# Designs tried in a protein design chat: VHH binders against Protein GET4 (MDC12.19). Part 9

Target 1, 324 residues: Protein GET4 (MDC12.19), of Arabidopsis thaliana (Mouse-ear cress) (q6gkv1)
Amino acid sequence: MSRERIKRELPPVQEHIDKLRKVIEEGNYYGALQMYKSISARYVTAQRFSEALDILFSGACIELEHGLVNCGADLAILFVDTLVKAKSPCNDETLDRIRCIFKLFPRVPVPPHLVDVSDDEDVQNLQESLGEARSRVENLTSFLRAAIKWSAEFGGPRTGYPELHAMLGDYLYTECPELDMVRISRHFVRAEDPEKFASMLVNFMGRCYPGEDDLAIARAVLMYLSMGNMKDANFMMDEIKKQAETKNPELSESDLIQFISYLLETLQRDALPLFNMLRVKYKSSIDRDQLLNELLDEIAERFYGVQRKNPLQGMFGDIFKMMG
Below, E stands for the ipSAE of ESMFold2; O stands for the ipSAE of OpenDDE; V2 stands for 0.75 times the mean of E and O plus 0.25 times the DockQ between their complexes.

## First folded at step 1 (VHH)

Design g1 (framework vhh_8ghr_2)
Fold by ESMFold2-Fast, scan of step 1:
Structure g1 (fold): chain B 324 residues (1-324), chain A 120 residues (1-120)
Amino acid sequence: as target 1 above (324 residues)
Amino acid sequence: EVQLVESGGGLVQPGGSLRLSCAASGFTFSDYDYIGWVRRAPGKGEELVARISPSGGSTSYADSVKGRFTISADISKNTAYLQMNSLRVEDTAVYYCARYDYEWSGLDYWGQGTLVTVSS
């Protein structure tokens, strides 16, 4: 019951949060989204960023709690955009809010391959659920990519805060209908958690086409090496061998895995002629994936100063990182 | 399929101004961490002069161009711009539009470039 005169200034943030929460609870999810956007924009214009962030965080959480992924993601992305405008530091308080939003994104088990092609209704229901999963993954990806970028610009590591990479990689692995292991691996190599990454790759071995488990491992090790991270590259190989001993004994017989083992020894010895000889000897295994040659070119440049066929490709990545 | 098309280069006198445009097709700017402008002067290496975060609007500039160049992006048009003021002879270069993605670090893409010549 308000008997007091409303000031012409922006009202208290908590009053807006309480009112908008009630609108959501009454089922007006899309109307509430527009109200959250309008109200937060007024606080941003007034340079009252803390209050704008409180409104957007509250809105993102409550929309997601009610299963409105698109609305919740829209507000979560706007929350990150507001962090950037405010030049908000990458600190535990803000990271806790990002974690809270992330945890509210739905987790839906990936349906097993449906074998029945005679039931049109089941096929249609599968297509609809896959479409919803893709939309959900795209929404979370947009949110976490924005958060990673914000963290890189405002006090985190230049490649983005490691935990945010782990969150995105994990969500992509468990929730994406079409697994892009290259994309997932690029996040995990930046997560500073090689043990979790190794465990995920061992888990993934059961999903690979027979005889392709070695490609996923080679990509991961070479990605670490292309970043100059010899320590985690060696840790990855040791953990994979340890964890995969009983699940995939054929892994030790792979020419590609043998190549990776020799490569790790070679890089410790600063032996470019041996590096070049190994690439020639194992060419048929390496050529199974174009990415392996690209990563090896990056490794040669990093460890031996060898000019790439396209010198700009590696330099662009390094230049963008250095400019932050 | 993926294209970045630079335009707006030309001959300009010292102290003059030019506006470069980068039109993208086959992807959207908001899907990438940074859109930037890289230049290569005759007989010199590449220099990143400006970058912008399409989603956040955050910008960064090389020390050589700070205060003179302004980068911007129109997400709805999928087009980036570089406003170049107080141009100097040493700004003479081919200017390239580039996209950067943290997931694809070291695998950037750029267009054909647009030539900027600053001369009397």
Scores: ipSAE 0.007, ipTM 0.351, lowest interface PAE 9.1, mean pLDDT 81

Design g10 (framework vhh_8ghr_2)
Fold by ESMFold2-Fast, scan of step 1:
Structure g10 (fold): chain B 324 residues (1-324), chain A 121 residues (1-121)
Amino acid sequence: as target 1 above (324 residues)
Amino acid sequence: EVQLVESGGGLVQPGGSLRLSCAASGFTFSSYSYIGWVRRAPGKGEELVARIYPSGGYTSYADSVKGRFTISADISKNTAYLQMNSLRVEDTAVYYCARHYPLWSDKFDYWGQGTLVTVSS
């Protein structure tokens, strides 16, 4: 038999993986975490990154399969750190491993009894459950943020691999107790999937108080435009308008949505004076969120080459924005 | 650290008025957040009576209080208010100020300590 075949059939790292898996299956979850770290560190020191990655990937998956999110996330983050040290390229094999780890992060629905709280003890139980959800979201966020950065540095798009942005945005939307639509939107505009983003925003419109959906839509469209992505900005607006006709007709009555529609037409016509007039006419709607003015300033610079007349304007503008 | 502190509760006669205040710290009302008033009466479940999106000025009310209660917010003072008019005996409850981000109507991340409102002769 060839040495190559023997080495492939019985790699040394597989024996360690099998032993560690058994330790976890016997219930020693916390002891196994330290063993995974120790063994993988020895392979990293020896510049045997493939074996270190196999150990860390196995460990992350097994810990997550047993519901140990903190331990699993710790190993998953170390897996990404090891990809960076190894200068591992952003390829389908490595992305498949990241996908596998992501899929094992738990999705926890709110128990029915917590949506109809009946006393102070139930309120305390709700707060504890929300704390656990925040911890899960923080762990997943740390892992995917590291993966996004790795992908940008080692062969993916400069802003990070689109699917990783979609994965993080999706998890934040479904699992985060404190729903940050600005953060979620920043990820989805980099996901190269305006159809999924539009569907998520349409779903969001069904879960909010009336008259609040227009801000999330405006942020999404303006974020695309600030990136120079006119195609996806127009797709998003067209899809939202189409859905609003059937599911949320009051959205078309929003001054902010009307502003965004006129803005899209104005940018196609290369008309800076009209752009400035629209900002003045819709000032009350735009001022509902400071981010909208920041995005519009970025859009003006990108589409019209508007230069700052006062070099201190940005610094003083930020100070005044902090005043409320 | 996020904290919500209620004040303004007390004893009032039927038909009277009372204004509750909710002072927030650790976040600003200029952020994307909702402030709600939730009440709990002895022997009854919890009821969301009013919500406000402070930066947008949008408000929503439970049918049981619509036309009698008004929710408002002062962004500069980082304080929300519940103006309660035409009070009834059945409005007697502990009133809680709560923050949420709007994925579901019943999803809250921070709660105040509560303030007691008693409507009786």
Scores: ipSAE 0.000, ipTM 0.105, lowest interface PAE 20.5, mean pLDDT 79

Design g11 (framework vhh_8ghr_2)
Fold by ESMFold2-Fast, scan of step 1:
Structure g11 (fold): chain B 324 residues (1-324), chain A 121 residues (1-121)
Amino acid sequence: as target 1 above (324 residues)
Amino acid sequence: EVQLVESGGGLVQPGGSLRLSCAASGFTFSSYSYIGWVRRAPGKGEELVARIYPSGGYTSYADSVKGRFTISADISKNTAYLQMNSLRVEDTAVYYCARGWYLSTDLRDYWGQGTLVTVSS
């Protein structure tokens, strides 16, 4: 007596998840990464996308939980790539999974005492710590940038889902050794949370660069305006003015901040000559940062239909701004 | 509104058995990857003791409870169960029902108020 050989379908996804979790718990993190990729690829080929996503999500989470940021991020990025292939809609269920992965990314701010090192060994230890922090930030950035792009393509807002922008901006602000406030601000202006953004800017102003606090505020307000968001631009300005009364009264004495206040009034009146006059009157303040001139050119185009001097330069600028 | 309500805790003697129940509302088990049980003993950390993928019936257990505890789920009743056999003094803990896409002691989407299990003579 013999039984016919029955070719069975792929095993239940939970069996793979449980086996792979044990491989990781035994310390074979890289081997597990390759197995997650191989197994998920088989489900994708079979067009069993839900199961492929379950495998990749599980793998990303367990790798991150065990401190393997590179492996976990690799699987998280592949998870997002698989959402794109599946044409998965931007819905609460998928956003919950992205949020879950995000929460597992480590938060290890660079200790301030390491900044004042003088010994060669301490310098090497600092360089290694900064390298690890940069790697963690790059990994999270790649993941969330992919998620933002996915959300814009499959049912979210055109600029990407606001919460994802908030998550990335917050992580960059707290975890990136090289603090790039322009990049952080580009994300927060898309986060639909001007109150949190204002609070972050007030916190930033208390920590670094005396005499440049007004530049950070001007960038934020002008970024909102360049996107046509008058409501949040005005909210930001009003909130900063309230904070300046208690923590930084020097802001009210800034020519640049005064320029921004008059600009907000001018944009409500469709008055291009007044707009141009203000740019001339406050030229010395505006020229402190070339980005302010670029943003004002974008504002003039949006509110008044003024053609930019170099349309290709504007097009490339917009693409780079969207990429963070 | 998501709710997980545990029941079935109590005092049992070593070697005894107890069945915990977790009644869920505000979601369906088929929409989430994991339902499970996490315990916390006085003076000890949290431990994920068991989890189930309800629509697939697939289960996993902590080594400390493997062979003694059985997790199950009734999708039609939206209720999960933990059958606890051959109970030991070290099983004394508050047991929490948890839901999540990924279940660990520190990462869960939602969990209940807990039910106390005391194993003593």
Scores: ipSAE 0.012, ipTM 0.493, lowest interface PAE 7.9, mean pLDDT 82

Design g12 (framework vhh_8ghr_2; at its last look DockQ between E and O 0.02; V2 from the best seeds 0.00; counts 0 for: pae E 15.9 > 2, unsure alone 64.5 < 65, grease 28.3 > 24.2, SAP .788 > .668, placed apart)
Fold by OpenDDE, look of step 2:
Structure g12 (fold): chain B 324 residues (1-324), chain A 121 residues (1-121)
Amino acid sequence: as target 1 above (324 residues)
Amino acid sequence: EVQLVESGGGLVQPGGSLRLSCAASGFTFSSYSYIGWVRRAPGKGEELVARIYPSGGYTSYADSVKGRFTISADISKNTAYLQMNSLRVEDTAVYYCAKLYRPSWFGLDYWGQGTLVTVSS
């Protein structure tokens, strides 16, 4: 008598959601996390992806609402992983869920300047706060990076859904204790919102050390150009000029800014000799950051077909760019 | 169902080398997950010794094993590896392969049965 393992039909997803909510309300956050994982996995195994996604979405939101960033992030990442498994298309419904989760990530102001905290206790508290901030940023980054990759694979633009880049760039800029402007800029150039990016850069100019402002601008414009986005590159330059004229009149005197201006004009004329001449003329300023040279090499390749001497360096650069 | 199967553990002398393998099933390394090696020594807590993001090749190591251990992943085989060189007595532990969903160590989402590594003279 072959005991037909009665495939116990999975109960309605709402029953699980309700049960799990109660567990969280009782303060058993970690237990709930494990239950969410276990239950969602059963639905995935049964190829009931929609229900699995509902469970995970619910869990991510509830955990985050209760201030449990680590637990919420785990479920959020698992949510995206399940999207991939389900081959879910990048549509508004799914993006809305991602947006919802994103909005629940806490934003906690971190003092930008290590105030001369003379007291050991204050230093310790600050360090702890910084550690927590880093953890939040890491969790959010992991989640949105996964989402970006998912969107690129399942119907979004090749570089990922632009709004997701904007979300990540913004969060990194506002919440990360250590500003990585290169990383932030890489996301903003893919966000298809040059106005917001320009505003962010102008804001940064007011906060940065001397000599970092023109570099950040140059980097941003070159990043657009390296992607073949002449339109937004020009827009960026124009917008920054407009906004900076009032805040930093000396910005226009920067060799880097001049270089960028001439470069933009040169690229419109398709003049490789002039391009090379500019690189030589402004070499001292460009060499302030090795990334500028790398970007210029990419621009040369893209606009003029100039092959990079080390193709492997380009490949790794692209991979790092995709992962950054 | 997610399954992780560790292999390659054994007895080795101090200064020796071992290579652990982790065969994963039920998910692909192309997914948005990290693979980690966690060890549990007798009387000690769990320690994440190495982590890799297979799709990007990003790796991280605990300070205790940095420079001695190397984590790698073969996506085509859905298998992760831990090359352990210059083994010390303090490296004696059960080593678990784990699927992690985030970079930060907070807990193990999925892990195997573990493989015992004994470093003894």
Scores: ipSAE 0.000, ipTM 0.219, lowest interface PAE 14.8, mean pLDDT 86
Fold by ESMFold2-Fast, scan of step 1:
Structure g12 (fold): chain B 324 residues (1-324), chain A 121 residues (1-121)
Amino acid sequence: as target 1 above (324 residues)
Amino acid sequence: EVQLVESGGGLVQPGGSLRLSCAASGFTFSSYSYIGWVRRAPGKGEELVARIYPSGGYTSYADSVKGRFTISADISKNTAYLQMNSLRVEDTAVYYCAKLYRPSWFGLDYWGQGTLVTVSS
């Protein structure tokens, strides 16, 4: 009854889209945002989710096309929230819409070094572009985090759809002024393409951050292993050795890289005493990053059934991982 | 659709000069991006020769070409240039115009087709 009454009272969705497009063409972007939210909420209340999604998708796209990243992201996030409310399955049709929204987010890499500028106006312009880049990254991150969670809940892989992880990792890598390679790597290990991930790591090591090359490799390999993915862990190690042989021949002399190589052999042999011995022998290299110890504890639990030293701390760790 | 089209390569004697041009479409030089010239000679890796940040006017050069090469950009024409003076035999390479970007997972790094520069008598 209520559905039939509401359905008769609401005009066709295309009429709303046409009206809102006119509001945007007149330059009233903030007013349009509020109208998209109000109109879509009415369709959601009426349980007309397909029409609500059409409105939100159209709004996200047109706001982004006009360079209004905050407005476009707000509607894109609401689009994903509506997918969750509708219990919409993770299928190609919905993923195509997410891809479309993603492609409309601007890509404006910022200059890497402030020291390269000598004019006050240039310094101010660079600071402004860094602020805009951070805002774009935050908005894209919120959108894709929501999309990843939706995909895991409604028919995708339990860890989230691989392509969505690739999208988020890629945008963080190319657009974020402050590189968080740990965060980027957490997404790329879930993207199901160890060859591309190896290429990204080799590029990172060879051009941007040579002092962290062995740590970046160790993190990536251990992340694969902590997920039970020995195939991609081995592929990653082999691919990096092959690609880095000419660009960084000293990589094989790293104690940490030697540890990772021995660890991979040890896990293949199912030898817990050797695993424990390697952790002790290479303790000084492993202790360079506490994350390596955390990943090794997860690996020991997965491959050997070793209980966490503090079960309560492990339970809280799992909660924090779910929170992002 | 991003495209970079190089022109101006050719055969030059040692000590000669060439001017390379790079016409860009699908993006504007007013964006916060570097445009660069990368060269690759037979048996050698890729070398970033020069880069420019068009909206800010900043330029940088490889030590091998400092004082000999000059990079410039015309924002209104969306075109970058590499003026190459006092050319040496070792400058022989294919020269690529590139929108300098961290390599994208989805292949969004943009390179032109390249233009051959041969310095030989």
Scores: ipSAE 0.190, ipTM 0.594, lowest interface PAE 3.3, mean pLDDT 81
Fold by ESMFold2, look of step 2:
Structure g12 (fold): chain B 324 residues (1-324), chain A 121 residues (1-121)
Amino acid sequence: as target 1 above (324 residues)
Amino acid sequence: EVQLVESGGGLVQPGGSLRLSCAASGFTFSSYSYIGWVRRAPGKGEELVARIYPSGGYTSYADSVKGRFTISADISKNTAYLQMNSLRVEDTAVYYCAKLYRPSWFGLDYWGQGTLVTVSS
């Protein structure tokens, strides 16, 4: 009434590895990809997960080494899928394999900022190069997102293994054609490395965009707070103030930074009225980015138990906001 | 897929005003991307004259145009604008709307076809 799995005689995994290496050395990378997938599936069906993982790891590394990011990423994702099927624990040996695959993803310099776009052919070539960079970042993201999920399900922290978040955040910051600082920051706050996150933000502030430095810092601190992480929120604020004395002194005059300082003191106490008063007093600074209000709502919920407001209630005033 | 279409260029006398428009498609201004205006004058290289972060409304300007040019954006219409006042002959250039992929002066993602602004008596 149910199909029992057929156990098949499979050759030693080394014979497959040797054959696939020959196919790769002949330059048939896509043919090798299809062979990796079919052979690893046979090992998975036979519940010989260690052999399947060895084949997939070898294939991902070799394809990436030859610059075939789509092929290598496909096998890397399948490697992680196989970890899930095998119920493999999140341990350092498996994390080492993920680190090795990650390090083989290309790091390609952004095209020169002084690119001459004097005709349509130049514009088309630039657009294609940027599209290729986005594709590489998408492939890396798919791999590491799968790894983060696996780590959370099979013995790592429930938010995912911190180093995997650090790897993804770093790759996004250095290799993505568009800087999405919100997305990057969401990974760094889960990376358990506030020193590296602070250093990245100091690097970002060196770009001297008016009105952007204090927003980036505020987002980072509020993201830590929304997770309940007072320790790293305070560390970030202290480190940034220290760096601002010599590298970005304009931050000391920001109303938004002043608000963050008072907020950190307020959250140590059972002081919801003071929290609400600070939001009203600094409303013009907070409203510079809608995300700040969303994070503050999450913080109020976590620290004081306040449910997020219904949108319709905002039309008549909010009971936790002072009338100005 | 990503398209930036400039309009509003033309001939104007010194001291006059002109407003450039940049209609964007294939992405939205709520993506936290920067939009910039870059110009190329005869015998000069590229100059980023103005930049805006549309979702936050924050702007910056080159020293050469500060106080005379104003960049703005209408997120609902997915359109950016460059208001150019007190125009001088030195402002004569082809003006390009650009989507910037990094918050640096020279981090470019996409460029439009450009619109010619000529300031002459």
Scores: ipSAE 0.000, ipTM 0.164, lowest interface PAE 15.9, mean pLDDT 80
ESMFold2 (binder alone), look of step 2: mean pLDDT 79; pTM 0.806

Design g13 (from g9 with Y100S S101L W102F L103W G104P R105Y P106D Y107S A108G F109M; framework vhh_8ghr_2)
Fold by ESMFold2-Fast, scan of step 1:
Structure g13 (fold): chain B 324 residues (1-324), chain A 122 residues (1-122)
Amino acid sequence: as target 1 above (324 residues)
Amino acid sequence: EVQLVESGGGLVQPGGSLRLSCAASGFTFSSYSYIGWVRRAPGKGEELVARIYPSGGYTSYADSVKGRFTISADISKNTAYLQMNSLRVEDTAVYYCARSLFWPYDSGMDYWGQGTLVTVSS
């Protein structure tokens, strides 16, 4: 009897989608979220994953369309969790759904100059704006991070699908009030789009602290090299030099940029003694950011087979890089 | 309301020139956005021919148009341009102006213009 009633409670999925859309259109956004979660969980328990995914995708999109970022993100994350449970392959159909959800996340960039506010009323308004931006970034990051992991597990490249890395990196660059260029760069080096990455770094040079433009470029090139990607490392340097000739000519006079140029030539020649000599000669420039030494240790291991001085600490460092 | 409106298309002889314009409203070119020109010829797929990041001045081009086409933007007029020189029959297509934060990813396009037809024929 009870099982017979349960069977009758699972009508065609489109009927649920239509009813839930109407609930949202009537303004009951939180009630709709709970209904999407409850109904999708029943389909998951019944091993009806395609229908659960249809419900969750519809719910994520309509909540985001109504400006309900927390609710929409909750359903989007559950959508990705359901892809994992279903062992759904990383194919264009599923990626199109992820793209659609991503596109619906709001774009409200926070300009760097908002941090210069000192009036009490403006400070309160700034704090509210920054809190909202942090919430949006956290929600989008949770969603795309889950999607990247899913793509790596179910048929995409081992490091995650390149477009998803580009989406996350771009959103972090435009929307995050605390600009983490190291994290953004870790995503872009996996995006298979060195042209877009170079463009973003050139744009960032106008926003960097005085005398730190070369650090952002060095980090990007060394990240490519630490992954064994000589082609994109060279493309990045060539593209930056081309764009900097008219926009930032002092960049070519940087000791760190000179080091990177010599390093690229040295790695082509497979000359470990020259590699070690360059690290010593340019030590003062490299030591400006400890991340550069970590990346150079990885480059030495990859190109020359040099073992890390502390393999356990190196393994933990690599794990933390993968999680960024 | 965000809108992109193209103009400047038409019929031109091989070796000729055309300048396409894209007037943007509802957002400013000082924002973190890309403006691209995407073309589609009958029976062919979409091709991104040129892209500009107006606030940073960055530009990129498809190999098929490098050296012949120039993309530019006037931030004060909120208008992007595509200067097309040494036009070839194979440049015949509908040209769309599009805004994106995510190019070269098609699904990342926020807004598209209606398109303008460019016909290169003798």
Scores: ipSAE 0.000, ipTM 0.110, lowest interface PAE 19.8, mean pLDDT 80

Design g14 (from g9 with Y100T S101P W102Y L103G G104W R105L P106K Y107S A108E; framework vhh_8ghr_2)
Fold by ESMFold2-Fast, scan of step 1:
Structure g14 (fold): chain B 324 residues (1-324), chain A 122 residues (1-122)
Amino acid sequence: as target 1 above (324 residues)
Amino acid sequence: EVQLVESGGGLVQPGGSLRLSCAASGFTFSSYSYIGWVRRAPGKGEELVARIYPSGGYTSYADSVKGRFTISADISKNTAYLQMNSLRVEDTAVYYCARTPYGWLKSEFDYWGQGTLVTVSS
């Protein structure tokens, strides 16, 4: 009986937080992870969700502060899972905690290397560093994808809270060894920040050869249009033209960019025959990336009611590419 | 999982030709990335031989191979090729297929194939 009473009377949450912080400071990172999970699970079982969230938030932050990305991410994901179980609303207080966790994820931009990699050891060390960067990106992606889904379910916009999309897109752009601009763009078109997205695209152009800059812009503008967002599509095009005027002047000579400019004008006029004529006239430029044809089919459906053979396949693939 | 699988290496006489293939899986050539061929010869450092941006057809070559080697890509097969003509003894090396989103810098190659040995000898 006395033992059953002890099991029901959990100590104050701050005592657990202080004790676990000391365990981490003493270097027992994996032991601390298991203790955070065990203790938070007891509070969840007792339906004391606020205290479970306090423990998980504290644990995620201290693990990340000590550079333990896998442990910190594990606790951050469990924090979001606990928000879902608690049915916690998408509000500024909870978003502040997500922002705090996000800011503690390491940022290690890879500087340009001008020196030849000549030794087996150098190649292996590079491979190991890239593996660590991929692991870090995957951990953050899992955390923010869970947070985006939670925000959509519990009071945010249906597509997920815009700032969380911006955070994930920005982290992928700066930290991912593989620069998947399609995936990054899918997040930024949901971020409600076309100015930051335009600046990122202009910065990206400085990292690649002229003549391919137009593909990244076309993808971004067509993604906005496929979502019915004419306002941000026009803002994006205007902002890119202004910023690229001095940095990428050849951009204005692109047939694909000319096509996008005419397309934006055409969509305001409800002119399907002109839309079809433009696709034919600029076919060689559009065919440089199959995604552009897929987005144009989605735009035609949205603006003119033109049916695709399988509309679910395109949307399904885009959702999976955004999340993975 | 991203994988690059190479084939086509072997023994060839000086002045001969070989075509190396690089089959990519786990990503598409319509994504914004470059495919490069990097070689390492015995007793020499690594050399970026050629690269291609498959979706746009942009190509570049090291001066040592310019005019002799041609890089190409088949987007429908998700496969890149290195056509090597007028081969010299000094072209003897292990040839790696590698992916990079960032273009020329070797430190920016994020995935590598297993390597294929090319021996140019009589």
Scores: ipSAE 0.000, ipTM 0.099, lowest interface PAE 20.9, mean pLDDT 80

